# VH-VL binders against q960a1r229to459, part 28

Target 1, 231 residues: q960a1r229to459
Amino acid sequence: LKGDRIELLLPKNIDQFKKFKKDRTVISSGLITRFVSTRNPKEFSQKWISTKYVKEFNEITVNKDSVVVGAALNIQKMADTLTSSLSINIGKEIDSFIQKFSSPQIANFATWTGAIISGAKSSLSVSDLLILFNVLDAKLTLLNNSGELTQVAIEEFAEKKLFATHTIVNAIFSRSLTGFLFCLKLGETSEQDSTNFNFAALVGNQVSRIFVGLGGQPKRLTSLEVHIDAL
Below, E stands for the ipSAE of ESMFold2; O stands for the ipSAE of OpenDDE; V2 stands for 0.75 times the mean of E and O plus 0.25 times the DockQ between their complexes.

## First folded at step 10 (VH-VL; framework fv_solitomab_arm2)

Design q3 (at its last fold request DockQ between E and O 0.71; V2 from the best seeds 0.73)
Fold by ESMFold2, look of step 10:
Structure q3 (fold): chain C 231 residues (1-231), chain A 119 residues (1-119), chain B 106 residues (1-106)
Amino acid sequence: as target 1 above (231 residues)
Amino acid sequence: DVQLVQSGAEVKKPGASVKVSCKASGYTFTDYYMHWVRQAPGQGLEWIGYINPSRDYTDYADSVQGRFTITTDKSTSTAYMELSSLRSEDTATYYCARWGYNEYSFDYWGQGTTVTVSS
Amino acid sequence: DIVLTQSPATLSLSPGERATLSCRASQSVSYMNWYQQKPGKAPKRWIYDASNRATGVPARFSGSGSGTDYSLTINSLEAEDAATYYCQQYSTYPRTFGGGTKVEIK
């Protein structure tokens, strides 16, 4: 009946986070209850560190050519930020699409990073947030175990399984994207329902981006992009 | 034409609450985010927060969190701002303002609602 | 929070003179917006994204600047231009405003 001690650190800025992160399991505030509830207590790590109160992980910055959203933001705040910061034909579709895959109750609580990591880990599920990040050519800023920051495309994050060795600090979306965004989700007609198939296309940009979700990482339809761009 | 019409002036005592309305017309209410901004007498403008009417999601400036509540009634295309536990320093004109897409600025403003908090 | 410092606080000039209003941000921002407010009235969008005039704004108004330093210029001041002008940033939440520059006609 020996119990393990659980230590949870709540750093307030990225410098504290870097200093105390070593050998700790990073916990998103949107996932902490589910993480603890679903694991055998004797099998999980005794040392945790939260992103919830890190100032830099909660920041939003809109630059001339990019919008940066911190890793601790909930899905709804991220969506609202993108909607208000991108061109109307892209932003309004983001606003509409988020409504199709996330109820207000879930979107206001769950972090976008939790959803991205879940999608990137799965070889079978179809992630709506992950396909959105792919079609928008999102970049992630990652913190490695040495405390260094790097930036990678969303495709590389999932392909190289960087969620195992890196902590997401923020996402970066280009404000130079133009054209029209179209997103489709097929599944049961419930905001909490799982997706069987999804599709996302950004057309009328300099280079179109078209993705389909059939399970695992979204697949880019480069031959279709070339055809559409030729019209 | 887009119009934002706010409720009339209010005079309140400290400790009371006030609810200011902003009725929108001339556009689809849920297509645009609504923000609230206040202005104390003789002072500049202070951003309070916003609501996404299609999701009822709100967020507020850190400096004003705790006492402000922004809501909507979609059936009447009306946004509301409620301020509780009124203090004399809450005396101000309260504006609703619509966020304009592609211009990234407040494109339409309500006429303002003066809230006076005193003895 | 990004602090916007406007100067001068009051600018008193004669008709026909050139007015220059300054707005300095505590850190780099994406485009600066400007609003005109006359006494007893709501603010009106005046300049957006640093240099674009809102609909109905006279050509004598122009905006410029980038990074931390922005300005609003009125090339030939007219009596109807008497108002307070506020700069506003949207680079971060909260949206913040400058303290205003009151333009008076002598």
Scores: ipSAE 0.675, ipTM 0.855, lowest interface PAE 1.5, mean pLDDT 85
Fold by OpenDDE, fold request of step 13:
Structure q3 (fold): chain C 231 residues (1-231), chain A 119 residues (1-119), chain B 106 residues (1-106)
Amino acid sequence: as target 1 above (231 residues)
Amino acid sequence: DVQLVQSGAEVKKPGASVKVSCKASGYTFTDYYMHWVRQAPGQGLEWIGYINPSRDYTDYADSVQGRFTITTDKSTSTAYMELSSLRSEDTATYYCARWGYNEYSFDYWGQGTTVTVSS
Amino acid sequence: DIVLTQSPATLSLSPGERATLSCRASQSVSYMNWYQQKPGKAPKRWIYDASNRATGVPARFSGSGSGTDYSLTINSLEAEDAATYYCQQYSTYPRTFGGGTKVEIK
């Protein structure tokens, strides 16, 4: 951050983060910085705290039943973690979908959290990662202002606008997902971090999950799921 | 049958660079991650990095970050590792190893490439 | 990083004896693998996911364990079992190996 006198703290662990978060604006990625600068040019906090070096925010954990991805990881690393930890069919589609990301350069540097938050804040844009998280039924571990951790579904995070009061610590994905993942997006430009339209469907032996993005939060197509599952 | 065949031994001076190859056969190259593991003389095994050939995503151990580069040539099903800014501590046998998706283990190994760094 | 401690460092036994190799992790791990390496040769996958024998591995080899404690057992040692055995974890990045246990046959 350039300009006026800005103070940036770089905590090394979650305890330090909790301690210093109270009077500071959280920065998670360049994407978030860009969002703040473009939408709130006059409301720049002078005190910031970064998640970049927080140990717990940079951890990847592969469990038997789940994979946990820290909030400070970039989009590419998050995607790769999912690719390597989920079924090959799902993983391949994730790879393909990420390759079509509007800004591959940003994907190397921006955190997935930044993208998720930006998408959740937007009523007009269509976030690729947000639809991916929805179709995969991702859970988020959130840190509130009281220093407590809670787990919520990605849908709840967006619906309740928890990004205003909570800090994402990690995302949790189920490793029991089976079937095939299909992702599609249209309308991406080099000037946009999001698309005009996206679609994601997980179909197979499990309950189908189908989402469409035409603006704002992805919408689940429950009727279509029921139809597919009845075939 | 799955096979990983690596390039021959190398002798280099400190500060030099070398590129080691690992040719894969017997499977779809882009469907599996290729890892690199090294072993210093008389020492244990050390993981140093990997590549997802599907989209050429790489990650490295801290010990080699910024100095080693892993790449692939999909047309020849070959993985490469370029070792730059070589140090004496980099003297080791370097192995390419395929990561098995469903079995979460290194299921196939190359025969190894010995890289000796000496003044 | 997860540290894997193998013990003993060296195990010298006679043919027919039982060998037990230990691998302890600094924290709980989800996947533990074992590799066999003979002098001058590349490692070979031996046991994967704690207890599964790789293709071609004799039945006298077995793996067990969970959490932080894993072991590889050779029920009746044969001369061909002389090698160094490494444990390897996959739960967190980076992937790490134990220091190895060298099995020698008297």
Scores: ipSAE 0.869, ipTM 0.938, lowest interface PAE 0.6, mean pLDDT 92
ESMFold2 (binder alone), look of step 10: mean pLDDT 92; pTM 0.927
OpenDDE, look of step 10: ipSAE 0.590; ipTM 0.837
ESMFold2, look of step 11: ipSAE 0.656; ipTM 0.847
ESMFold2 (binder alone), look of step 11: mean pLDDT 92; pTM 0.933
OpenDDE, look of step 11: ipSAE 0.417; ipTM 0.793
ESMFold2, fold request of step 13: ipSAE 0.538, 0.589, 0.604; ipTM 0.794, 0.816, 0.826
ESMFold2 (binder alone), fold request of step 13: mean pLDDT 92, 92, 92; pTM 0.927, 0.928, 0.930
OpenDDE, fold request of step 13: ipSAE 0.404, 0.865; ipTM 0.788, 0.941

Design q4 (at its last fold request DockQ between E and O 0.85; V2 from the best seeds 0.80)
Fold by ESMFold2, fold request of step 13:
Structure q4 (fold): chain C 231 residues (1-231), chain A 119 residues (1-119), chain B 106 residues (1-106)
Amino acid sequence: as target 1 above (231 residues)
Amino acid sequence: DVQLVQSGAEVKKPGASVKVSCKASGYTFTDYYMHWVRQAPGQGLEWIGYINPNRDYTDYADSVQGRFTITTDKSTSTAYMELSSLRSEDTATYYCARWGYNEYSFDYWGQGTTVTVSS
Amino acid sequence: DIVLTQSPATLSLSPGERATLSCRASQSVSYMNWYQQKPGKAPKRWIYDASNRATGVPARFSGSGSGTDYSLTINSLEAEDAATYYCQQYSTLPRTFGGGTKVEIK
């Protein structure tokens, strides 16, 4: 680590975060893994800023029509929040699905943001969290480099590679969704291994949402949705 | 019927620990999250934290200063709350409470366990 | 955290009178619940989502409000209504409770 310099800022609120983030790489969790990966002696000095202690990135808000989960939350806390805040037929399936793809140790420390960005970057892997966000029609609130907040669908975030130019502030899930959620994961070996195939379906008396994961961004099955909605 | 039955009252000295139990019956224990709430004498209610019994995942209010540990024993359908390094201000009645789906409120409460911390 | 301020702290009324209990939040709240607690007993769910009566709650109880201002009304007070009533928000986590309003019968 000779020749490397790392500066880490720990802002406590979003105003401090905006002030200090201009030329820094944003970190929500996985800091230890990042330091191990940064042992390359030819790397330039890195200036980092953490979301971990920013009040607004750790907030959870339950509105009548939405649940808003801050970007710094770990996967398990997000899952438990959605389970407690959405209808029982959706929430219980979320609780069950998380058990199939993430060990408690990983889910308790990895942020949902890190997992979403990792899934959105990959053209080959099948992401269980990303398909869950797609089937629930999740929106992301993004902070651009000029400090402006915008809101995009999860599909647009991945398609336009907005992880490269934006910081995720929170995710927004509709509480108007009804019906039943069904999620399936198929891996190469044991249940907690990498996923080769997944799908997620939300079916009810509103417009259905059905996605499959075969590699890269989940694909929406619009023709099947129309058929199911006609039954 | 859903019932939450808690362990009996405790008297402790400052610096000791206490472990309160909450035995659930009348439902599948792992289907619901269990929360803990305390009430100091003559005061209001304070949310402490919860456990997801399927994942053994816990989360706590920032205000409770990291001395609480919530656990479960799924084989006996029992939740536990342990409070270490007791202080006189921890004197309170401690309740377990189940979070109700679709009503977004605590639907069943234990009878309460009074913990008294005195020198 | 959202601070819930209940008023009055104590409300002493005669049977048949109308009781109105107030709960003011430090910021807008989407979910407000109410719990009844009698001395020596655990709280009981009473009103959820501002206005819905829990099972077994008499029709003389009603809840209302939105934003920062919520209330619980007992239209014709009965002796069995003597208790402390707590409001509780489920909007910005963590969940928080009000300080309570003690309803007494003269």
Scores: ipSAE 0.659, ipTM 0.849, lowest interface PAE 1.6, mean pLDDT 85
Fold by OpenDDE, fold request of step 13:
Structure q4 (fold): chain C 231 residues (1-231), chain A 119 residues (1-119), chain B 106 residues (1-106)
Amino acid sequence: as target 1 above (231 residues)
Amino acid sequence: DVQLVQSGAEVKKPGASVKVSCKASGYTFTDYYMHWVRQAPGQGLEWIGYINPNRDYTDYADSVQGRFTITTDKSTSTAYMELSSLRSEDTATYYCARWGYNEYSFDYWGQGTTVTVSS
Amino acid sequence: DIVLTQSPATLSLSPGERATLSCRASQSVSYMNWYQQKPGKAPKRWIYDASNRATGVPARFSGSGSGTDYSLTINSLEAEDAATYYCQQYSTLPRTFGGGTKVEIK
């Protein structure tokens, strides 16, 4: 890379990350590619910090009541973890749903946080991960600019556009969910993000959760939930 | 009944490669993740990796990362593990093990394949 | 990685006696399994989630524990119980095993 000096910090732990995060652009890669600079030349940050090698961001924890997945993990590893840690009626569906990801190679390399943020920023794209997080009522642990950690619902994260001011540290999924998960998607093409529609329903839980993705934030079908729960 | 049947014992020299197989039966092969666990002589058990048969996604322990490769053949319901750049410390019995749902444990194991690495 | 320390390494008891096997984790774990392994054989799932007997496991076997301390108890040992028992945690990846406790029957 020729031009202005680019600095990339590769912290090894969350304390280092917290210390040096300020005034740096967060990325999930351990490398800065020239493509980043070419896409946004005027807003190109000279200082970068990566989550890739942060120990805590690569950790997976399985608790009695929750599964915690670090922000630096790829989509497939996250999905496999959920599949391995949730009930069969939920986990198998997650596995199947992710298997149908429009770009298999992306799932192996891209972080789930990247996908979530992309989905949250977009008003047009249909995000499979975003709907999955919503139907599972996922929580995010966020790091703000002051170095404080907070937990928020995925809906709040998207609604308040917290990606602009916070860094995702991990995702928290409940292991207390019961019932059956049903996920579907339409518009699949090989090696491309071609999802035009997705649907996710968790039924047989204490409270049913049903979402539809038509672009942007998934829409919750509360009337249908009420109807199903009354049956 | 669920069964995992592994290939026979192997004797190799350091630096050589060997491929161990694990044939699954009695269940839908692609519905479960297949793990590999090894046990050095007289020692405990060590998790070394797994594969998601649906996506052929793999993850490995640091101790074998870059040297071991897990693959599957869905048509034969068989998982494979190729051990390359063998070292003496790789001498062990290698087990394939299925990760079970709901009970979150290795619910079925192969009979094991002994790999001996000796100069 | 979470280190699981099992004690004792070897336990030699007579039939009918009570055996208590300990598994201590280097940090708190939420999910602990136990496996039984006989010489020349593959491990068998024995106890899952600290206290649940796997299918076919006799009632004389029980598991308990939380946090960093887990145990497997054999109430009234039988000759067939001679084996090495391994604990395994599924709280933090990667999955790790203890060093095992060998139970010998006098």
Scores: ipSAE 0.910, ipTM 0.964, lowest interface PAE 0.5, mean pLDDT 93
ESMFold2, look of step 10: ipSAE 0.590; ipTM 0.814
ESMFold2 (binder alone), look of step 10: mean pLDDT 92; pTM 0.935
OpenDDE, look of step 10: ipSAE 0.846; ipTM 0.920
ESMFold2, look of step 12: ipSAE 0.590; ipTM 0.812
ESMFold2 (binder alone), look of step 12: mean pLDDT 92; pTM 0.936
OpenDDE, look of step 12: ipSAE 0.719; ipTM 0.875
ESMFold2, fold request of step 13: ipSAE 0.529, 0.560; ipTM 0.782, 0.796
ESMFold2 (binder alone), fold request of step 13: mean pLDDT 92, 91, 91; pTM 0.931, 0.930, 0.927
OpenDDE, fold request of step 13: ipSAE 0.886, 0.907; ipTM 0.948, 0.965

Design q5 (at its last look DockQ between E and O 0.82; V2 from the best seeds 0.00; counts 0 for: pae E 3.5 > 2)
Fold by ESMFold2, look of step 10:
Structure q5 (fold): chain C 231 residues (1-231), chain A 119 residues (1-119), chain B 106 residues (1-106)
Amino acid sequence: as target 1 above (231 residues)
Amino acid sequence: DVQLVQSGAEVKKPGASVKVSCKASGYTFTDYYMHWVRQAPGQGLEWIGYINPSRDYTDYADSVQGRFTITTDKSTSTAYMELSSLRSEDTATYYCARWGYSDYSFDYWGQGTTVTVSS
Amino acid sequence: DIVLTQSPATLSLSPGERATLSCRASQSVSYMNWYQQKPGKAPKRWIYDASNRATGVPARFSGSGSGTDYSLTINSLEAEDAATYYCQQYSTWPRTFGGGTKVEIK
């Protein structure tokens, strides 16, 4: 974005962010995420507010049962946090899966939020990060226009199009996951408009989670989960 | 057994550069993050940064950003730390340390490399 | 960043005495590790996750604590325990170390 016509605020914490967010379009670090208001478009402000320096959006917190990753982290740092903080058979598969990315999500050094929003909005593309979040049953902490915080599952975020009305604050991953994570990416090409598919399964956990990416939101294979859980 | 063997001591003038090596053995090098920690004489431990060898991703402490470069050579299972524009306050022992997944701690350390920057 | 404050800076005790080393975090943490370092040697992992002894650590060492306050205790000090002990948090990025407590044997 051009800064010569835009006032850009750089808040340092979430309380400042909340105070100055109204009437401003939110942008993320290195990626522009448009915040759409229900207000009259003719009154749309050219004033912007950044998540880049907000303390809470850049935090990494490892608790006994959860890992919390702030919304402004880049994909590689998020991946390293998960790899180093989850069980070895899950963390190392995450690291291996991210290594195989050749998509704009990794190559452009985008934030994980930018990649998640892009994946959640698309009816055509296959998102490696979105399928990973789905298989890990990630939760998102969201901030609405009124300053209220809520937590939703990653599936709900995309289905209800919450990217249009909410700002992502962080993601939360369970550290209680067990079993084996298997991720597969096939048919990848260097061309950005080529179709791909991906697959992710967490098996041996209390409840199996199995997803396939064939275009648009990852599809959960609940019939297969039932068969595997019956073992 | 897991071993981290570092290169020998260095004596440098201010403004020079130094490159310290850390050769790993006894495990799959790309499966573990390698961190660097320094210790000035008579002082405590200061974390410098790390590398994920599988993706060559690095991150550094804010206080050292811009002068340190961490790299690897996967064919020799060796991590490197290079420090440019040496200053007298960079005189320290530099350690490589492996991050342990099962216990979430630095489980193996190199023997240390003393870098002396003298006027 | 989380600041870890260790006290005392130096602890001079006789063999057989009980040593208690303190590590206070500037905010609550979920993980605290301890490392032993002898002069001229690299640190060694000593206690991890507040209370678990690393392999080869004598049973006279124990770790405890939660939140902001953590301790390393040596129940009956031996001559070989003379070293500097560092705490290290793993709950937020970046991982940080305390300033160390030097244990001396009189």
Scores: ipSAE 0.432, ipTM 0.735, lowest interface PAE 3.5, mean pLDDT 82
Fold by OpenDDE, look of step 10:
Structure q5 (fold): chain C 231 residues (1-231), chain A 119 residues (1-119), chain B 106 residues (1-106)
Amino acid sequence: as target 1 above (231 residues)
Amino acid sequence: DVQLVQSGAEVKKPGASVKVSCKASGYTFTDYYMHWVRQAPGQGLEWIGYINPSRDYTDYADSVQGRFTITTDKSTSTAYMELSSLRSEDTATYYCARWGYSDYSFDYWGQGTTVTVSS
Amino acid sequence: DIVLTQSPATLSLSPGERATLSCRASQSVSYMNWYQQKPGKAPKRWIYDASNRATGVPARFSGSGSGTDYSLTINSLEAEDAATYYCQQYSTWPRTFGGGTKVEIK
């Protein structure tokens, strides 16, 4: 789409996306659109590129050992995929956790990528998806400025603020996780997938994973994990 | 025992609408996704959409997007599919099917509802 | 969309013979299911995740395969096995079915 104010490119695959992303701001898909990354916050760019029609950003792949979810998909689609593809004791809790979103519209129409980035940028709010990704040990496939794809842990993504320089292509979830997932959120935040407090624990896995969110990025409770695993 | 019971056969004219029901029993309705699959006479199976009853989230095949609507009534454990703007090509037996939570398959099926669209 | 091609379209065999049904995917899939459907009846889950028999499925049925090639085998056909068998993939959205193989018993 070309207009007087904004130029928007709509690539159909990752190769085209790589080619076109130069000097353009990436925008996510969905009815509730969020900016995927603002690489040049100091200057308003009129050149944009969308992930809406890029195949790789919109794909879901269920492998034997992993689930891959494209970055352009909405939160609910991602959740449904995980719920349907992970063990019942984990998947059921994911479904329940997402159901507790204060705004169903956010879940149904906003991209999970937007939520993750928003959460990663925030020092105040606690993203429900971010804690979920952490407890599930999710990996992100990122596209850098050079056109290379890299895989990073969700923790690294937030810590290194990779949202400033990279574009999320997809998320990868392990299907080898066992045990029970417990998620808790307290408080309601309008129009956001975040709360003031959240908690997630995967117990009964080879190694327990426990995270708490209270005003910022999720924190891993390693001491508690050790304690639980000793029981 | 898990059971899916669908409503009876329907005959409609092109452009009309029809709503098919699928009553579920024997399990927690909101714990499983309900899918719909259709089969034209003498043809194969075609997935057409699903609903997550816990969230009322739906997704549809491109072939029916914008015309078909899947809903649920949790109080009665019933899934519905409304077929609007009916076409002759929509003539088929429509099945509701539960997606197994961990079996990654359609583990239970309704008996089917035949919808005939004819002028 | 992943296209599943089943072959043969029709298989006519005598009781006691071995039947092999093929399902080929247009791309690699991780999960393949099989459903049995008799005329005028709803499909029934028959094999799930390539090789697992559903409850009530006789031992003469077996499934195998990986990647793009999957098969359903009926060792020593019985009259009751006459039906159409459909393969179905759960690797990517949307979920898709094969065209089916009709098994006829002579």
Scores: ipSAE 0.395, ipTM 0.788, lowest interface PAE 1.6, mean pLDDT 90
ESMFold2 (binder alone), look of step 10: mean pLDDT 91; pTM 0.908

